# VH-VL binders against a9kqm9, part 24

Target 1, 255 residues: a9kqm9
Amino acid sequence: MRIIISPAKKMVENIEALPVCGEPSFIDQTNQLLTYLKSLSYEEAKEIWNCNDQLATMNFERIASMNLKTKLTPAILSYQGIQYQYMAPEVLEKDQLEYIQEHLYILSGFYGILKPLDGVTAYRLEMQAKVNLSDKKDLYEFWGSLLYNKLREETDFILNLASKEYSKCIERYVTEDVRLVTCVFGERKGEKVIEKGTYAKMARGEMVRYMAEHKISTMSEVKKFDRLDFSYDENLSNETKLVFLKGESNVRDRK
Key: E = the ipSAE of ESMFold2; O = the ipSAE of OpenDDE; V2 = 0.75 times the mean of E and O plus 0.25 times the DockQ between their complexes.

## First folded at step 9 (VH-VL; framework fv_emapalumab)

Design p02 (at its last look DockQ between E and O 0.04; V2 from the best seeds 0.00; counts 0 for: pae O 11.0 > 2, placed apart)
Fold by OpenDDE, look of step 9:
Structure p02 (fold): chain C 255 residues (1-255), chain A 120 residues (1-120), chain B 111 residues (1-111)
Amino acid sequence: as target 1 above (255 residues)
Amino acid sequence: EVQLLESGGGLVQPGGSLRLSCAASGFTFSSYSMSWVRQAPGKGLEWVSYISGSGGRTYYADSVKGRFTISRDNSKNTLYLQMNSLRAEDTAVYYCAKRGYSWGYYFDYWGQGTLVTVSS
Amino acid sequence: NFMLTQPHSVSESPGKTVTISCTRSSGSIARNYVQWYQQRPGSSPTTVIYEDNQRPSGVPDRFSGSIDSSSNSASLTISGLKTEDEADYYCQSYDSSNHYVFGGGTKLTVL
């Protein structure tokens, strides 16, 4: 089993927290992207980053001096956001860290795919960014099936906790011999399930932590997730989708 | 079954050069980082050099930096170590070692080694 | 940068338990994993313990690894010692520069 999650936009450098234990699988492609980014004007780069002037300037300077070999931070500790706050990787026990190192992958526009303890530098590049590199018009085309193939080499079961923007680069290449299951965290509104971004991010992080704490390896165990007032709904779920609903615990207790 | 077979060792004079090879089989070669580790006669193990799966990153021990060059040809499943400006203290059995694919830096498979003797 | 220090030699009788220590000179031993390699005379090293306490396939459960943060050391324990266990044992870790670091090795003699 492999678990995939999204990165965060904000990154920090913490080279002393934990040693880097590996390197990105596609570092050459990352170097290609870096070289491309370094060749851009400020205006061109800003367009790719799709951010304000302050962030654009910061990132432009960052790219200009970026060295992928030095001042590396473990990937899982570099990303800052709600998902990672609830995952709380900095307080995971060694065996829990071992679990995520074995099972968890972080998708990335810049690095493609990362293990938790791969060494990374801070960057800004979303998967949906529009890049014109070689004959490729975006990062989806740039990475192609490379990321999926990396996963496929290791597993026939992928638990998808990533956002659509990132999971798309995996989903489009899924073959019949691989089971991809997506977790949905939402609230019931009539006959619909509404996903709120904040709660979804919280739940995704918590799910990863839950799985690490209990060394989860089966779908049945994933279905037992009950944190943050979420509970599994069998009726809304199927072979490729696990639906967790917030605030439904009281209904279950009545049955 | 994973197999690593070193070759290219031999007798060389100080200041000379030698190129070692390691033929790999039984695994997806390009997916794994590789290292050279050497052992002087009657001494312990010393890490020499590291190269990533794609070849994009290389690391060297201080004792060989500037003199040795690690490389690989993934199309041939072969690891190389170009050794220049050889010294007597470089005399050792040189092992190619495969990195494990679990957590950090460790070796899960070792070759049989090839002997390099630097002597006048 | 750090060093790993091992005893030069240890000895014990068959059937007994022996422990080989590996002490890290600086930084926390728990920050990154420790591996152990066995090298019998005239042979290549083989992995007996990785990631502090994991055993590769084929390695008997007589071999175990542990970490002691208080002494900043790792230990290889061999229970039910057998004559075939006679070998050199090396601990290994890695530093912040991603360089492999080996201990000096310990010669285990089975009496």
Scores: ipSAE 0.009, ipTM 0.491, lowest interface PAE 11.0, mean pLDDT 91
Fold by ESMFold2, look of step 9:
Structure p02 (fold): chain C 255 residues (1-255), chain A 120 residues (1-120), chain B 111 residues (1-111)
Amino acid sequence: as target 1 above (255 residues)
Amino acid sequence: EVQLLESGGGLVQPGGSLRLSCAASGFTFSSYSMSWVRQAPGKGLEWVSYISGSGGRTYYADSVKGRFTISRDNSKNTLYLQMNSLRAEDTAVYYCAKRGYSWGYYFDYWGQGTLVTVSS
Amino acid sequence: NFMLTQPHSVSESPGKTVTISCTRSSGSIARNYVQWYQQRPGSSPTTVIYEDNQRPSGVPDRFSGSIDSSSNSASLTISGLKTEDEADYYCQSYDSSNHYVFGGGTKLTVL
């Protein structure tokens, strides 16, 4: 099994906290993207980043002086946000850290796909950014099937905990020999199920911790997730979609 | 060079309160989690509390939970321990300890300690 | 909710080798890394071993650490004993529930 999760927009450079263990698999493609970004005017870069002048200026200077080999932070500690807060990677036990290093991948518009302890530098480049790299109109075309092919070489079962914006770079290439199963976290409102993004991110981070603590490797074990008042709902689920509802389920589903 | 200097220890009555400080220098304070570790006279080391580099995550030993509060001010490079409802068994030297650069959970630097005595 | 048990004291002659054990009461000793600290009288603790068997810069190579899964214990071994090695020694481990856990300490006497 392999687990995919989204990155976060906010990143820190925290080179003194904890050591890196490895280099991103697609660092050559990242160098190509860096060369492209360095070729942009300020106005072109600001449009791609879709941000105010403060952020655009900071990122423009960052790109100009960026070195992909120095001042590196472990990827899992560099991304900030509520998903990563609930994952709390800095306090994982040795066995749990080994679990995520073996099973967890972080998707990235800039790096493609990352192991948790790969060394990264802070960047701003969302997967949906409208880049123009020769014959590629966006990052989805730039990465093509590369990210899926790496996963396919390692597993026939992908657990998807990423947002749709990121998981599309895997989903569009999935072949019949690989099972991709998406976890959905929502709540029932009357006869409808509503997914609230903040609670979904909390649950995704907590699911990673849950899996690391129990060394989960099967879909049956994933279904037993019951953190943050979520429980598996068999009626809304199928073989490619595991639905977890907040504060609602029969007792059988919670065992 | 890394330095950790505790202060604020002293004599206090049972049920009283005391705030310890630890001034840090020689490293990027906000990057590292910090702990308080105590040692009662003639006894061994006991971990008391932990705080993450950002301050967003804290943990406490069961013996102090609900009575002690760890905090930090990263703009002043200072770690704090607020101790309330003090008891005789809280009498100890309190050390400020820095997490080392390792995924192993060890302390690479310790302060000199500050003595807290809880006595009627 | 586990304990690390050490012998209360050990002694050995200068130039010889001593081993201090650290036994985990529940759960595997290999579940997380074990650290060792030296504390000389009147001084703060200092690290002599981290991550089971790694020495910080400046710690002599006569200090070594090991893990024995069959006895569920860690060991600190000090060879070529010197009188300056007289100190209290503490093992320490970590888990997600109890966080930092220290052993009871071992008083090493060199005579």
Scores: ipSAE 0.433, ipTM 0.773, lowest interface PAE 2.7, mean pLDDT 91
ESMFold2 (binder alone), look of step 9: mean pLDDT 92; pTM 0.938

Design p03 (at its last look DockQ between E and O 0.07; V2 from the best seeds 0.00; counts 0 for: pae E 9.6 > 2, placed apart)
Fold by OpenDDE, look of step 9:
Structure p03 (fold): chain C 255 residues (1-255), chain A 120 residues (1-120), chain B 111 residues (1-111)
Amino acid sequence: as target 1 above (255 residues)
Amino acid sequence: EVQLLESGGGLVQPGGSLRLSCAASGFTFKSYSMSWVRQAPGKGLEWVSYISGSGYRTYYADSVKGRFTISRDNSKNTLYLQMNSLRAEDTAVYYCAKRGYSWGYYFDYWGQGTLVTVSS
Amino acid sequence: NFMLTQPHSVSESPGKTVTISCTRSSGSIARNYVQWYQQRPGSSPTTVIYEDNQRPSGVPDRFSGSIDSSSNSASLTISGLKTEDEADYYCQSYDSSNHVVFGGGTKLTVL
């Protein structure tokens, strides 16, 4: 089993954190991206980042001096956001860290795919960014099937906790011999499931933590997730989708 | 069977240079980080340098930074340590060590070592 | 950065149990895995414990590792001490700068 999650937009440098234990699998491609970004004018870069002037200036200066070999932070500790807050990687125990190091991957526009303790520098580059590299028009084309193939080398089962923007880098290339299962965290509104971004991010982080705490390896165990008032709904779920509903009573588990 | 064989050690004068080699076999060399660890006569182990599998990342002990350069040729399954501006305190047996495939930094295999003596 | 401090020497009779401590000077000992290496006279080091308490193949179960967060130390315990256990033992970890850190080593004498 491999678990995939999204990165966060905000990143911090924490050299006092856990030591870096790995190197990004596709550091050469990352270097290619960095070289490309360094070649851009401010206006071109700002367009790629699609952000305000303050952030654009900050990132422009960052890219200009960026060194992928120095001031590295473990990936799992670098990203800041609700998902990572609830995952709380900084307080994970060794065996839990070992679990996520083995099973968890972070998708990234800049690095492609990361293990939790891969060393990274702070960056800003969303997967949706429009980049023109050689014959490629965006990062989806740039990475192609490379990220999926990385996962495929290791597993035939992928648990998708990533947002659609990132997971589609994997979903597009899924082969018949691989089972990709997406977790959906939402609320029931009639016969529909409404996903609220905040709650979904919370749940995704908590799910990763839950899986690490219990060393989860089976779908049946994943279905037992019951944190943050979420519970598994069998009727709304299928072979490729696990639906967890907030605020629902799990009556079927009661005897 | 994993084998690590160091070579290149010898006697050198202070300020001189020496290049150590470590020939690796019995495992997929490019998949593993490698380190040099040295041991002065009658003293303990001291980590010297680290290089990632691809060679992209290198780390050095403060005592050798700026003087030593670690490198590798994955096509030859060989690890190198270029030592410049050698000092008497660099006298030691130098071991090449393979990092284990695990969570943290640890060495699962060590070479037999090669002796470097820096003396006038 | 931190240092790992070991006793210079320990001694015990065959058949007894001996414990070698490794104390981290700063930061939590539990943050990073601790390894232990055995070095017999005239030989290269060999791994006896990795990841706090894992044994490589060929290492007898007489060897065990532990972590004590309260004292910020790791320990190597050798039960049923044998003459062949006489060696230098080194603890090892790594810091946030990705530098490998060794303890000063402990000479174990079997009486």
Scores: ipSAE 0.017, ipTM 0.595, lowest interface PAE 5.4, mean pLDDT 92
Fold by ESMFold2, look of step 9:
Structure p03 (fold): chain C 255 residues (1-255), chain A 120 residues (1-120), chain B 111 residues (1-111)
Amino acid sequence: as target 1 above (255 residues)
Amino acid sequence: EVQLLESGGGLVQPGGSLRLSCAASGFTFKSYSMSWVRQAPGKGLEWVSYISGSGYRTYYADSVKGRFTISRDNSKNTLYLQMNSLRAEDTAVYYCAKRGYSWGYYFDYWGQGTLVTVSS
Amino acid sequence: NFMLTQPHSVSESPGKTVTISCTRSSGSIARNYVQWYQQRPGSSPTTVIYEDNQRPSGVPDRFSGSIDSSSNSASLTISGLKTEDEADYYCQSYDSSNHVVFGGGTKLTVL
């Protein structure tokens, strides 16, 4: 089994807590993207980053001084945000770190796909960014099937904990020999399930931690996830989708 | 360079409360898990609690769970231990300890400790 | 939840080699790293071994750590024993529930 998760927009350089244990698999493609980004004017880059001038200035200066081989931070520590706060990778035990290093991949618009302890530099480039790389309209076209093929070489079962923005780069290319199963974390509103982004990110980080703590390798074990007041709902789930409902699925139980 | 300075120890009655502080400097505080470790007079080291760098994860020894609360304020580079329902067996020197750079959980820097005495 | 058991005391002459054992009561000693700390009277602990057998910068190479899976134990070995090595020594490990455990401590007497 392999687990995919989203990155975060905010990144920090933190070289003091865990070691760097590898180089990103597609560093050559990352070099192409870096060369492209360095060729942009400030206004062109700001448009791609879709951000205010404060963030655009910071990232423009970051790109200008970026070296992909020095001052590297383990990917899983570099990304900040609620998903990573709930995952809390800096407090994983040895066996738990070994589990995520073997099973977990972080998707990235800039790096493509990352092992947790791959060395990265801080960057800003969302998968949905509208790049113009010769004949490529966006990063989905740029990455093509490369990321899926990497996963396919290693597994026939992908557990998807990434947002749709990122999981699209895998889902588009899934072949019949690989099972891709998406975890949905939501709340019931009438007959529909609504995913609230903040709670979904918390649950995704918690699920990674839950799986690492229990060395989970099967879908039946994943279904037992019950943290953050979520529980598995078999009626809304199927062979490619595991639905977890928050709170209201158990009306007898009061928090 | 790395400095850990505990404060807030003292004499307290059984059932009382006390809050310990640890002022940290010389490292990126938010990037490291922190621990409290205690040592009763003439006895060995006993881990009490630790907290993740972000503060979202906390862990407690069974002997203190439900009575002690570890917390941190990353804007002030300060670690705290709120101790409630104190007992005579909580009497100890309390050390603030920093996790070192490691795959394991090792403590590379320790404070000088602050004495907590729980006695009638 | 587990315990780490150390001998209460050990002694040896200067220049000789001493070994302090640390036995884990449940779960494999090899799955979770073992650390060793030295504590001189009136002082805070300092690390002499981490990750089973690694020395922090500044710790002499006469300090070494090892793991014996068959006895489910770790060992701290100090060769070329010096009088300043007289101290209390604690092993430390952890479990998958993020609990940290210290051994009971070993008083090393030189002479």
Scores: ipSAE 0.007, ipTM 0.546, lowest interface PAE 9.6, mean pLDDT 88
ESMFold2 (binder alone), look of step 9: mean pLDDT 92; pTM 0.938

Design p04 (at its last look DockQ between E and O 0.02; V2 from the best seeds 0.00; counts 0 for: pae O 13.8 > 2, off the site)
Fold by OpenDDE, look of step 9:
Structure p04 (fold): chain C 255 residues (1-255), chain A 120 residues (1-120), chain B 111 residues (1-111)
Amino acid sequence: as target 1 above (255 residues)
Amino acid sequence: EVQLLESGGGLVQPGGSLRLSCAASGFTFDSYAMSWVRQAPGKGLEWVSYISGSGGRTYYADSVKGRFTISRDNSKNTLYLQMNSLRAEDTAVYYCAKRGYSWGYYFDYWGQGTLVTVSS
Amino acid sequence: NFMLTQPHSVSESPGKTVTISCTRSSGSIASNYVQWYQQRPGSSPTTVIYRDNQRPSGVPDRFSGSIDSSSNSASLTISGLKTEDEADYYCQSYDSDNHVVFGGGTKLTVL
């Protein structure tokens, strides 16, 4: 089994954190992207980053001096956001860290796909960014099936904890011999399941931690997730989708 | 072979303190979470406290929160339970229990237990 | 928080099959793994079932575990009952706060 998650927009550099244990699988493609980004004007780059002037300036300067081989931070510790806060990789025990190193992948617009302890530098490039590189019109085209193929080499079961923007890079290439299961974290509202971004991110991070703590390897075991007031709902789930609802256990208990 | 040997039990007055130890062998101690589980005479099992392999995470039953402290010395392969403000209801055989390696909160090995009696 | 409720006692003749239930008071019984422990008189508990239905090495296949979501219960089934099976049996699970919860225990008497 392999687990895929989304990156965070905000990144930090911490070279004194956990040791970097590997190099991104597609570092050559990343270099290609870097070269492309370095060739852009400020205006062009800002458009790609889709951010304010302050962030654009910062990132422009960052790209200009970026070296993918130096001042590296483990990927899992570089991303900052709710998902990663709840994952809390910095306090993972050794065996838990080994678990995520083996099973967890982080999707990235810039790096394509990362293992937790791959060395990365801070960047800004979302998967949905419009990049005109060679004959490719966007990063989805740029990466193509490379990311999926990387996963396919290792597993026939992918647990998708990534956002749709990133999971698209995988979903569109899934073959019949591979089972891709997406986890949905939401609340029941009538007949609908509403996913609130904050809670979803929290749950995704917590799920990764849960899986690491219990060395989860099967979908059946994933269904045992019950943290943050989430509980598995069998009726809303199917072979490709696991739905976890917040507050349902409490609601049922009160009836 | 996994071995867990509890010690430190005895008679103590209400309000007193006691420190239990559990000497572990036969497995990589720091790779496994440990727990204390107690059993009052003629009663059922009651979970007391949990500590992760590294010692970074601890959990306590409500009945002992604020009074008991679980700790471990991985260099000595020893688990501890510091019990303060002891009450009569704390009287029990205290077992140290090893967590199974990767499948939730369950115990695959238990010690023989040490008896703690809180009485005036 | 939840409680696990077990029958106080069960009895059956040798060679027969006995089932011990463990009912969760709140939340789904399937939301976390259930374990079963055997405790013979004067002895420490030993694991007979973990992760709902898995047997540790050395535990005979006469012991089996199951989960029933409809009744929100776990069950320990012992087939081909033997005199040596006479013991107290405890179910165990854990909640979202990482608190371990034991059932009240069931005394199994082999008649």
Scores: ipSAE 0.000, ipTM 0.471, lowest interface PAE 13.8, mean pLDDT 92
Fold by ESMFold2, look of step 9:
Structure p04 (fold): chain C 255 residues (1-255), chain A 120 residues (1-120), chain B 111 residues (1-111)
Amino acid sequence: as target 1 above (255 residues)
Amino acid sequence: EVQLLESGGGLVQPGGSLRLSCAASGFTFDSYAMSWVRQAPGKGLEWVSYISGSGGRTYYADSVKGRFTISRDNSKNTLYLQMNSLRAEDTAVYYCAKRGYSWGYYFDYWGQGTLVTVSS
Amino acid sequence: NFMLTQPHSVSESPGKTVTISCTRSSGSIASNYVQWYQQRPGSSPTTVIYRDNQRPSGVPDRFSGSIDSSSNSASLTISGLKTEDEADYYCQSYDSDNHVVFGGGTKLTVL
């Protein structure tokens, strides 16, 4: 089994982090994207980053001075945000760290796909960014099937904990020989399931931590997830979708 | 560069309450977990509590569980320790400690400490 | 939880080498990273070793850390002792329940 998760926009760098245990698999493609980003004017870059001038200025300077081989941080420690805070990778035990290194991949608009201990530098480039490379119209076209093919070489079972923005770069290419199973975290409201992005990010991070703590490798084990007041709902789930509902065991809803 | 400045210590009667603060600067506060560590006069270091960068995860030593509450305000770069039902054995210098960029519970920067004395 | 046991004190002459032990009472010392902190009289603690055997920037290479799984202990070794090394030294680790534990501390006297 392989697990895919989203990155985060917020990243930190620390040269005192744990030793990096690898180079990103698609570093050559990352170099192409870096060259492209360095060729942009400030205004072009700001539009791609879709941010205010403070963030645009910081990222423009970052790109100008970026070296993909120095000041590297392990990817899993570099990304910050609610998902990563609930995952809390910095406090995993050594065998749990081994688990995530074996099973977990982080998707990235800039790096494509990352193992947790791959060395990265901080960047800003979301998968939906409107890049205009001469032969590609967006990052989904740029990455093509490369990321899926990487996963297919290693597994026939992918657990999807990524947001749709990022998982599309895998889902579009999945073949019949690989099972892709998406975890959905939501709340029932009336006749429909509402997914709140903040709670979904918390649950995705917590699921990774839960799996690392128990060394989970099967779908039946994943269904037992019950943290953050979520529980598996068999009726809303199927062979490719595991639905977890928050607070659905409320007996006070009966008359 | 990294600075941690504790405040709010003082003399308190047994059973009383006190709130400690730690003002942080020189780093991206909400990206780092924080901890309180105390040291009774002439004694060793004792971990008190830990809080994740977002505030979503908290942990406590058994000796303070139920009496102390760790919290943070990331908009003000401030860590807090609410101490209730204080006892004589809570008398200590309380340090604010920043988690470092490493696997495990590694504390790379410590404040100067603030003294809490519990006596009647 | 578990305990980390250190000798109460150690003394040694300038220029010599000292080793401070840190023995874990339950669970494996090798399952979780061990840190070492130095506290000089009247000062706050500072880190001298993290992740078992790594030195933060600015810590002299005469400080080293090691793990011995057979004795279930960690060690801090200080070679070329200097009078400025006179301090209290604490080991620290953690468990799977995210409880942080410090050793009792070792007073190093350089005479």
Scores: ipSAE 0.023, ipTM 0.592, lowest interface PAE 7.5, mean pLDDT 89
ESMFold2 (binder alone), look of step 9: mean pLDDT 92; pTM 0.933

